# Designs tried in a protein design chat: VH-VL binders against o60147. Part 35

Target 1, 175 residues: o60147
Amino acid sequence: MLEKNKYLYIFRHIQTNQVLLSQGNVLKKTALFQLPYPLQKPVAPNGMRPAKLRKDHWVPLLKVEFPNESMFQSVFMQLLNYRKYRSVQPLTSDLLKLPIPVRRRKIMRQEVPNTIADLADILNKEKFPENSVRLQLSDKSDSEYADWPPSVQIDSEEIKLSRGFREKTTVDEAR

## First folded at step 16 (VH-VL)

Design oh9
Fold by ESMFold2, look of step 16:
Structure oh9 (fold): chain C 175 residues (1-175), chain A 121 residues (1-121), chain B 109 residues (1-109)
Amino acid sequence: as target 1 above (175 residues)
Amino acid sequence: EVQLVESGGGVVQPGRSLRLSCAASGFTFSSYGMHWVRQAPGKGLEWVAVISWDGSNKFYADSVKGRFTISRDNSKNTLYLQMDSLRAEDTAVYYCAKDEGYKSGWYFDYWGQGTLVTVSS
Amino acid sequence: SSELTQDPAVSVALGQTVRITCQGDSLRSSSASWYQQKPGQAPVLVIYGSNNRPSGIPDRFSGSSSGNTASLTITGAQAEDEADYYCNSWDSSGNHLVVFGGGTKLTVL
């Protein structure tokens, strides 16, 4: 038996908001190669590649279901290349004004919206059949970072955290 | 005012190593991604490698991956290319180039004059 | 494929208009840039973002793009325009983020 459908899983870091792409719903240590190489000893809050994977620090951002392996591989490769392309772009003037640690944090904070925008840009360029690609988000408002093509069906059900801190929502009346 | 000056080229036998340098001036070197591009005699331009503004991201053409290492020293405004296990097909003029950035694409607005690397027995 | 294809040679009479083309799938998602290279010299950027001229480049140079094709046009070609011309793009689908065309030798008759 061969698996018919293929899934792209995207995780975000709970503190830095950096993004990792994965073929499985559990991150492998090799995913850390997507992070910048540490030029000195690793400093995890600054987003350089850590020595080990802390799986409790990475939570689901979104999941994409493709109808076949070929579509998955095309989009996965392109998304990795978009991230490489962004990583070598010149700094903007607003970033240049910041001390390097603050600058790096601001760059990392942009990864979530940038990754979502890049995914949508790739999918808008592809000529996939209508509703052939299913998108599920942990926070549906994140879909607002991009305009999606007719090929994309956004799932009404959000991804829920399986482990880690669960923050119950409470509504208190103001007096 | 912007200047890029390559150095370190020469004649070397196959299997040996060379280190190229690119001295930058007239701009804020540490804010730009920097590239190496080569041109074999009588041939076209071939991209070799790129390095991010702080050196934390590096990417290579398949033909040099595992043999060449791009690096930078922002305190010296200098870009480097360490070339190991050199082959005859690495014979080329090597240029450093600055990417100014513009939408989606490449914008290499300044190039050095190049340094010649000859790999021959 | 993700290659950028250019005709290897093109000729133009002095004062006439010439168009140099560059074709490849990467141009659907990337703007083109164009480089002029004279013998023994480094490349010089003449067009970026498919249709913009850097300062100091004569207005006889213009660029355009459509689909998977980019074009460099020289209106009123002059003797000093004789050079090799390379197109360049980003390629999101390949192993090489930077792609150059094979080059076009322009001869001004």
Scores: ipSAE 0.833, ipTM 0.924, lowest interface PAE 0.5, mean pLDDT 88
Fold by ESMFold2, fold request of step 18:
Structure oh9 (fold): chain C 175 residues (1-175), chain A 121 residues (1-121), chain B 109 residues (1-109)
Amino acid sequence: as target 1 above (175 residues)
Amino acid sequence: EVQLVESGGGVVQPGRSLRLSCAASGFTFSSYGMHWVRQAPGKGLEWVAVISWDGSNKFYADSVKGRFTISRDNSKNTLYLQMDSLRAEDTAVYYCAKDEGYKSGWYFDYWGQGTLVTVSS
Amino acid sequence: SSELTQDPAVSVALGQTVRITCQGDSLRSSSASWYQQKPGQAPVLVIYGSNNRPSGIPDRFSGSSSGNTASLTITGAQAEDEADYYCNSWDSSGNHLVVFGGGTKLTVL
């Protein structure tokens, strides 16, 4: 059997620190469905689903290389479901004390560490072969949000992309 | 004392609409995700939908997606379920439930008494 | 999608111990909750987090989990324990966040 590698790409918003999961290294507009529904017609609170995808607002956080599509699909679906599960949990006491705009910002800032921890939790519970999953980060210190199983090898090279949707930005596209 | 009281059930023809309400009291309604769960006569429990504390995240069972809409009004401590294009298979007692929250899993510590929806010709 | 499988019926003699089981792949990533439902009543939570008892639930109720199986144990069953029992979990791998088992009717003889 010929198996193909699959990459999971995770992006971070430069302002809100929200996270988007992607099957490709270029975000598609449909990824915005992972963000909360807009609440009201006039002005949506910061971090709600925007009408259009702004490529310059999303930067690489990490990518994961799986040896086959089945493993990728399982982890991708589970990670999406972990995010949904967290989104409907009760507010903690410390969040309830905050004014709503500050509260939303604090919830959004939890997405990076939560997503990394959830990814590691999923990988620790799955029975993947040793060293079969390669993890590459934009900032290697982010690996410290979780304890990784023996199946994970952390790439020594950080992701070199500086902006959103493409591996390389030209001068004509940098604005 | 926590109270959840459903209302709005009744007998309707297939293809019609109905709106259920769940009045909440005795807890900080706006801090919790809220659920609808239904039970057809003589059958088991079936999850229907959930809504986040501020209403910005909503998720549905496949059997109702596109036909039912969960919503909330935190100023009135009220949860809603708008049920459109009703089918005979939607006949059930509908409960609202509160998730107290716990590490991993669900903790539905309070349920309403239920309201019966009957869809028949 | 994931399912939680329960035996449809179980019997126990008054004062004896009974175990109600719930099995499904979702339980490897989720703790279990257990709900008691008597005829004409709303469900009542009896166990959460696989092994925790809410206030007001008698000490004879206990829970456990291992692998993809969760169990509800009633030690010293009483007549009022006659009810339907549902297990519940979240499902990290499926389309539904909330999954209930099909229910087990407990008869106290």
Scores: ipSAE 0.844, ipTM 0.930, lowest interface PAE 0.5, mean pLDDT 88
Fold by OpenDDE, fold request of step 18:
Structure oh9 (fold): chain C 175 residues (1-175), chain A 121 residues (1-121), chain B 109 residues (1-109)
Amino acid sequence: as target 1 above (175 residues)
Amino acid sequence: EVQLVESGGGVVQPGRSLRLSCAASGFTFSSYGMHWVRQAPGKGLEWVAVISWDGSNKFYADSVKGRFTISRDNSKNTLYLQMDSLRAEDTAVYYCAKDEGYKSGWYFDYWGQGTLVTVSS
Amino acid sequence: SSELTQDPAVSVALGQTVRITCQGDSLRSSSASWYQQKPGQAPVLVIYGSNNRPSGIPDRFSGSSSGNTASLTITGAQAEDEADYYCNSWDSSGNHLVVFGGGTKLTVL
């Protein structure tokens, strides 16, 4: 059976550059579970999981179009796990020299390039069919963070930025 | 020398709670993630949970998710595992293990000697 | 979650070479680590990053990886090598971040 295309949107926080993965062009509240637990309650500092999703704080980083659900799910789950993996890695010597708040901010600032690199790594390992995956970036220069496999076709047009969501097009599916 | 010493194990009835501790020394505790790994009697190793260096990230095996809580006090160089709603299948030696990374892989370079948790009616 | 599979038991004659193999999809994307466990003792890291030995581990221990497999090789097995050996890997696609093999009991004859 012919499957519908699936869309992975990756959003970045406009201030912290943290990253959220989304199934579709609209961020859901459940996406907040991707963020670290707040260390102090009730007010979560920047970079920690807030109680409510502020969609206006997030902009699309990139969009990935997959030809089927299986490919989408595989990449989505792997991206989540890659982030989890990084979150528990030992701190580098450079980070240890910094105060804890600065350390955390610096780690967060690396989430965008790390996520892009992760995506590329995952796609390289998956060895999907040539040009089967379509990638659109908000900034084309971000594609330079990694080598992309032949399975990835990078769109010439950059993704339009929108807060917390991207306008639905005839191609996009509601999630 | 790196040392990890678990404590808090014992015999408990199903549905009860138990809190394990792991005292760490010989390394900068606050710089590393820490893991709990358990081993049922006569069985293999099973990963239980991990906590990041500052405690901001916690992840669990499905078998314990919702029942166990991993935490740490970096001022005391101590790792904790709060075990609630204990089941018979939770019976195991519980090890704390120091996290270490290499490229795209994790490994545990140091382990405690473990503490035995027995859940029985 | 991803699983790692290894033979439950293997034997090796004293001074001979034995290979313990671990297989699983997680090994395609992550390196393996190996742990030795003797009766009544905690696991001890013997190989990490597919083929790195921590300090204190004899050079007769080595590791390799290929595809979805990782192997621990003991070249010139000694009596003290009799133990359970567990492979470990990061689970990149499952719900568990860390996975262990079922363990292999090595008997030195």
Scores: ipSAE 0.718, ipTM 0.885, lowest interface PAE 0.8, mean pLDDT 90
Fold by OpenDDE, fold request of step 18:
Structure oh9 (fold): chain C 175 residues (1-175), chain A 121 residues (1-121), chain B 109 residues (1-109)
Amino acid sequence: as target 1 above (175 residues)
Amino acid sequence: EVQLVESGGGVVQPGRSLRLSCAASGFTFSSYGMHWVRQAPGKGLEWVAVISWDGSNKFYADSVKGRFTISRDNSKNTLYLQMDSLRAEDTAVYYCAKDEGYKSGWYFDYWGQGTLVTVSS
Amino acid sequence: SSELTQDPAVSVALGQTVRITCQGDSLRSSSASWYQQKPGQAPVLVIYGSNNRPSGIPDRFSGSSSGNTASLTITGAQAEDEADYYCNSWDSSGNHLVVFGGGTKLTVL
């Protein structure tokens, strides 16, 4: 059994491409608080916080293994802060040219690459020991969104998903 | 010309409420985050709150969480700060400030002249 | 929250150079901005992104950063530069999004 406390999972929503951070591979209900407050009726397709967590709507994007929980916590908190900052940043010229609904969708689509870039930036600044952090991606091409420091070892194998988009376990592979 | 004009300050007793306004002009208000920053008499600057361009995200300093509410009306180019359960330590000049970003950081490129809030018995 | 520290007061002779330094962990992850505040006035941005000047700010103002420090330098101080100066950064510690230094009172002699 994996030590949940030192694992960062980043999930993406299958429809909106919004992202959630998780300690361990199981999403908690409290993870929904990472999403913006709804201005109107909460509707996930419109980028609003849903009332209930539908775990089947979220798939693992990447997994990060840290040497210990302390390092995990540090990076986790920094990621949240990066997200917060991004949420209040001025809009780019390209976004300003778009109608509000289109703008919102465009912003949501940028969450995945932005989050990956944020993670890389944080890890570059932390200067952890060489190969002390292990990164596994559901799609290896996503690693191209950022330059990774020597502290990060990228796994050769992608995250395997079983039916229902959960991480495939050894037991699942034996079936 | 960018202008930010705060209003709504005054003298209030502890436990009471006050609502501040900031009228913005000279830029596309609905495209920028807005901040409140306060300064107690003879003291330094203290960040209070921020609201995103569309109001969907709000964040507060720990000192005001649960008591203050930041909001905005983009149709009126106005930023608000609802201050409830006011305390003596909330006494300060309150500034509204425009958010701006630059490589891995942000700054306040424009400030209002501020409005004074005095909380006293 | 990550604190930004700066000297409470510094002095400089007219025409000379002065450096105001800000220190804090947040500066490792975020660029610094600097604000000038004169008595009874609102703060004015003088430097952003460590070393960028807004329009209207004299070129005698410059900025630098290194490690967990950021500095504002005034080369050839003028009488009108007498003011309080505040450094600012984004806090990634999770407590606050924005952090200010305690301010430095600059006296021009």
Scores: ipSAE 0.241, ipTM 0.758, lowest interface PAE 2.2, mean pLDDT 89

Design oh9
Fold by OpenDDE, fold request of step 18:
Structure oh9 (fold): chain C 175 residues (1-175), chain A 121 residues (1-121), chain B 109 residues (1-109)
Amino acid sequence: as target 1 above (175 residues)
Amino acid sequence: EVQLVESGGGVVQPGRSLRLSCAASGFTFSSYGMHWVRQAPGKGLEWVAVISWDGSNKFYADSVKGRFTISRDNSKNTLYLQMDSLRAEDTAVYYCAKDEGYKSGWYFDYWGQGTLVTVSS
Amino acid sequence: SSELTQDPAVSVALGQTVRITCQGDSLRSSSASWYQQKPGQAPVLVIYGSNNRPSGIPDRFSGSSSGNTASLTITGAQAEDEADYYCNSWDSSGNHLVVFGGGTKLTVL
C-alpha cells in the first residue's frame, strides 16, 4: 500500500530560539505543551508556555519529509523524548555561574543546535534506507551542526518564507 | 555531605491521598533535577517522576500520570510528591534521588533511605 | 516502550570475576548506570556513564558497553559484594524517561 509522505516541521522562536515540533507546516496550539511550565495568562514569562500561540513569533527552522507515517511517528516521538531529557538535564558548571535569567536564556539558545543534533542522532540510529528522508533547512549552514546518515538527502534549496513566517508555497506565489 | 531524607510515608486506604517530602542538604539543591523512584516489596526499582532544577519541567511514569504530582521548593531545599487516588499497586518504598548526567546518560548519584507507603483496605 | 533485561540471579566464588549484563534498545542511545542494593538499604551508585566509578567505589567494579548491552564486572568478588544490582538508562522512544532493569541477585559463594 502506497502511503502519503509525511512532513515534520521544526519551528524556532524568533526571539528566544526555542523550538517547536509540528506535524505539518501549521503550528497548532497544542504545540505549546512542548514549552516549559507554567501556563500563564495573558502572557507567560519569556521562555515559558504562553496562553496563546503567536504564530508570527515562530519561523520554520527545518522540514523533514518522510515516505510514510511509521517513520515520521518514530522520529517525531524520539525527538520529543530527547527534548524532555534535555529539559531536565543537570546544569553545567558554566551555566551554574550565571544568574538564573541569563542561564535560562543560554539554555534556550542551545535548543536549535541541540535539536538538529538530536535529529541527526536519531536518524543515524534508525538506519533508514538510503535517501529515504529529505531534509530542508532554512539556513543550509545549520546542517553543519551534525553528521547526517546516508538515509538523509539534504535539499540544496533553503526553506523560503512568506511574510507571515510560514513556508512560501506555490499558492502563495500566485497571490 | 549530601543527604536526602524522605518523609510522609504511612498506611492509607485506596483512593486516599498522601504527600511525601524529601529534605535535601549538602549540595546546591536548586541546580539539580530531582527524581522519585519507588520499589514495591520484594520487587525491583521503578522510576516515578522527575522535576527540573527550577521546576519548569515535570515528567511522570505512565503508571502514576494524572494521579501524582511532583514539585519542589528550592527555598526550602525540599522535593515533594503529592499522591492522589492511591491504589494498592502504589505500595512501595519511595526514594528521592538526585539527578546527575554524563554525556547522554542519566544516573542518580545520591539516594535517600526511602519512606514506606502502604495502600491497603 | 523500552525495557532493560538482566538475569535475575548469578553466583560467583569468592575472589573470582563475575559479569552482570543488561540488554535493551535504550542502551543504544544512552549510557548505562549501575546500582548496588543490599537488603533493607537504599540503592548505591557503583558505575555511571558505562564505565565510571564514583568516589568510594572499589576499583574491582568496572563497566562496559556494546551495542544494546551494558555490563557490570566485579573482578575479585568480595563477600560484601553480595547484593542486588540494577542497571538503568534513559529511554528516548518510550513513555518512561528512565528505565531500570529487573535486577540481578548476586550471591558470593
Scores: ipSAE 0.361, ipTM 0.790, lowest interface PAE 1.8, mean pLDDT 89
Fold by ESMFold2, fold request of step 18:
Structure oh9 (fold): chain C 175 residues (1-175), chain A 121 residues (1-121), chain B 109 residues (1-109)
Amino acid sequence: as target 1 above (175 residues)
Amino acid sequence: EVQLVESGGGVVQPGRSLRLSCAASGFTFSSYGMHWVRQAPGKGLEWVAVISWDGSNKFYADSVKGRFTISRDNSKNTLYLQMDSLRAEDTAVYYCAKDEGYKSGWYFDYWGQGTLVTVSS
Amino acid sequence: SSELTQDPAVSVALGQTVRITCQGDSLRSSSASWYQQKPGQAPVLVIYGSNNRPSGIPDRFSGSSSGNTASLTITGAQAEDEADYYCNSWDSSGNHLVVFGGGTKLTVL
C-alpha cells in the first residue's frame, strides 16, 4: 500500500498491563492473536487470549509517527518479533522460584517497560534522521524506560482521551 | 546430564499424520522454550517451530503453519510435534533442541539424536 | 531476504587455519551461533553469542562478528573437524524467529 498508516498505536491492558500493538487507533479483534494462547485447563483468563475483545479494558500507552509507511512497517514487524523472541526465552532463576500465578503476573508487569525498551533499541539501530520520529505518551514518565536516539522527538504533551484514542470505560461488562 | 530423545518417526503416505515426541531429562524442562528443527536428506537445517515454557506461545515456520502443532506436557517432561497433512517435502530427520538463552541470539546447547520421517507414496 | 549466506564448501590443509563466513542482515541485531554436524549425527554447538565456546569444544574454534558478517575460525585444523558447519541467528525483521545458513562443508586435506 501507499503512504497511509504511518502511525504505530500501542495499548496496555487496565488490569494486567499487557501490551497490544496496532496499526490503527481502534483495536481490531485480530490484535488478540498477540496474546498467549489459553492453557488447556478451564480457568478464567489470566492474561491469556480472551474469546472476544473488550475494548474498555485497553487504554492508550503511546503513539509513534514515522516519516513514512515503510519505516512504520519495519518497526512494527520488529516489535512483534522482539515480543515473540522474549516470550520463548528461558525463565530466569528469580521467576522459577515463584508460584505460577505470581510468576505470570511478574512477567506481564514487564511488558510495558520491555516494549518501550525494545522500541528504543530498534530506533537506535535503524539510524533514522534526527527528529524524524514523533513519540507521544499517555504518561511521560514511561519514556524513562529507555534511552532514545536523536531521531526521536518526544512530544511534551501527553495523549489526551479526546485526541487519538476513543475509550468508553464502564463498570459493567463491555460487550 | 541433559538428554533429549526423539521418537515417533517412520514411513507414511502423503496426507497422513504422525506425532513426534521428545523426552527430556537432566534439566528443569518447564523453564525453557523448546524447538523442533528438521533436515531433509542431503540438505541443511530448517527451523520448524518453538513453544514457550508453559506452552502459551507457539510459533511456526511458514512451510508448516496450519499443518503442524507443537505442544508440551511439563508434567511428563515431553515435547510433541503433531504433523498433519504430511507432504513429500516434509521428509526429514526431526530434532528437538533446547535454547539455553544468551542475550540477542540463539544458544541451542542440546539436541536430540533425531527421528526420521519419510513421506512417500 | 532474511537469509544467512555461507559458501557451500571450503577446504583446509591439516594443521592450517580456515575461516568460515556467514552473511546476512539479521546479524546486525543478532549474535551468531555455529553448529558442527558430522555425517549421520546431530548438530553440536561450537560457538554461541558470536565468540563464546561451550565447555568441551576445543580452543582451536573461535568466532567473531562484524556488521552483517559472522565468522568461525578453526586454527590448526584436525581431521576430526571435517564436517558441515551451520550459522544461526535470530531475525527481528523476518517471518521466522530462527534462521540457519545453508551450511558449509569443510574438507580437511
Scores: ipSAE 0.826, ipTM 0.926, lowest interface PAE 0.5, mean pLDDT 88

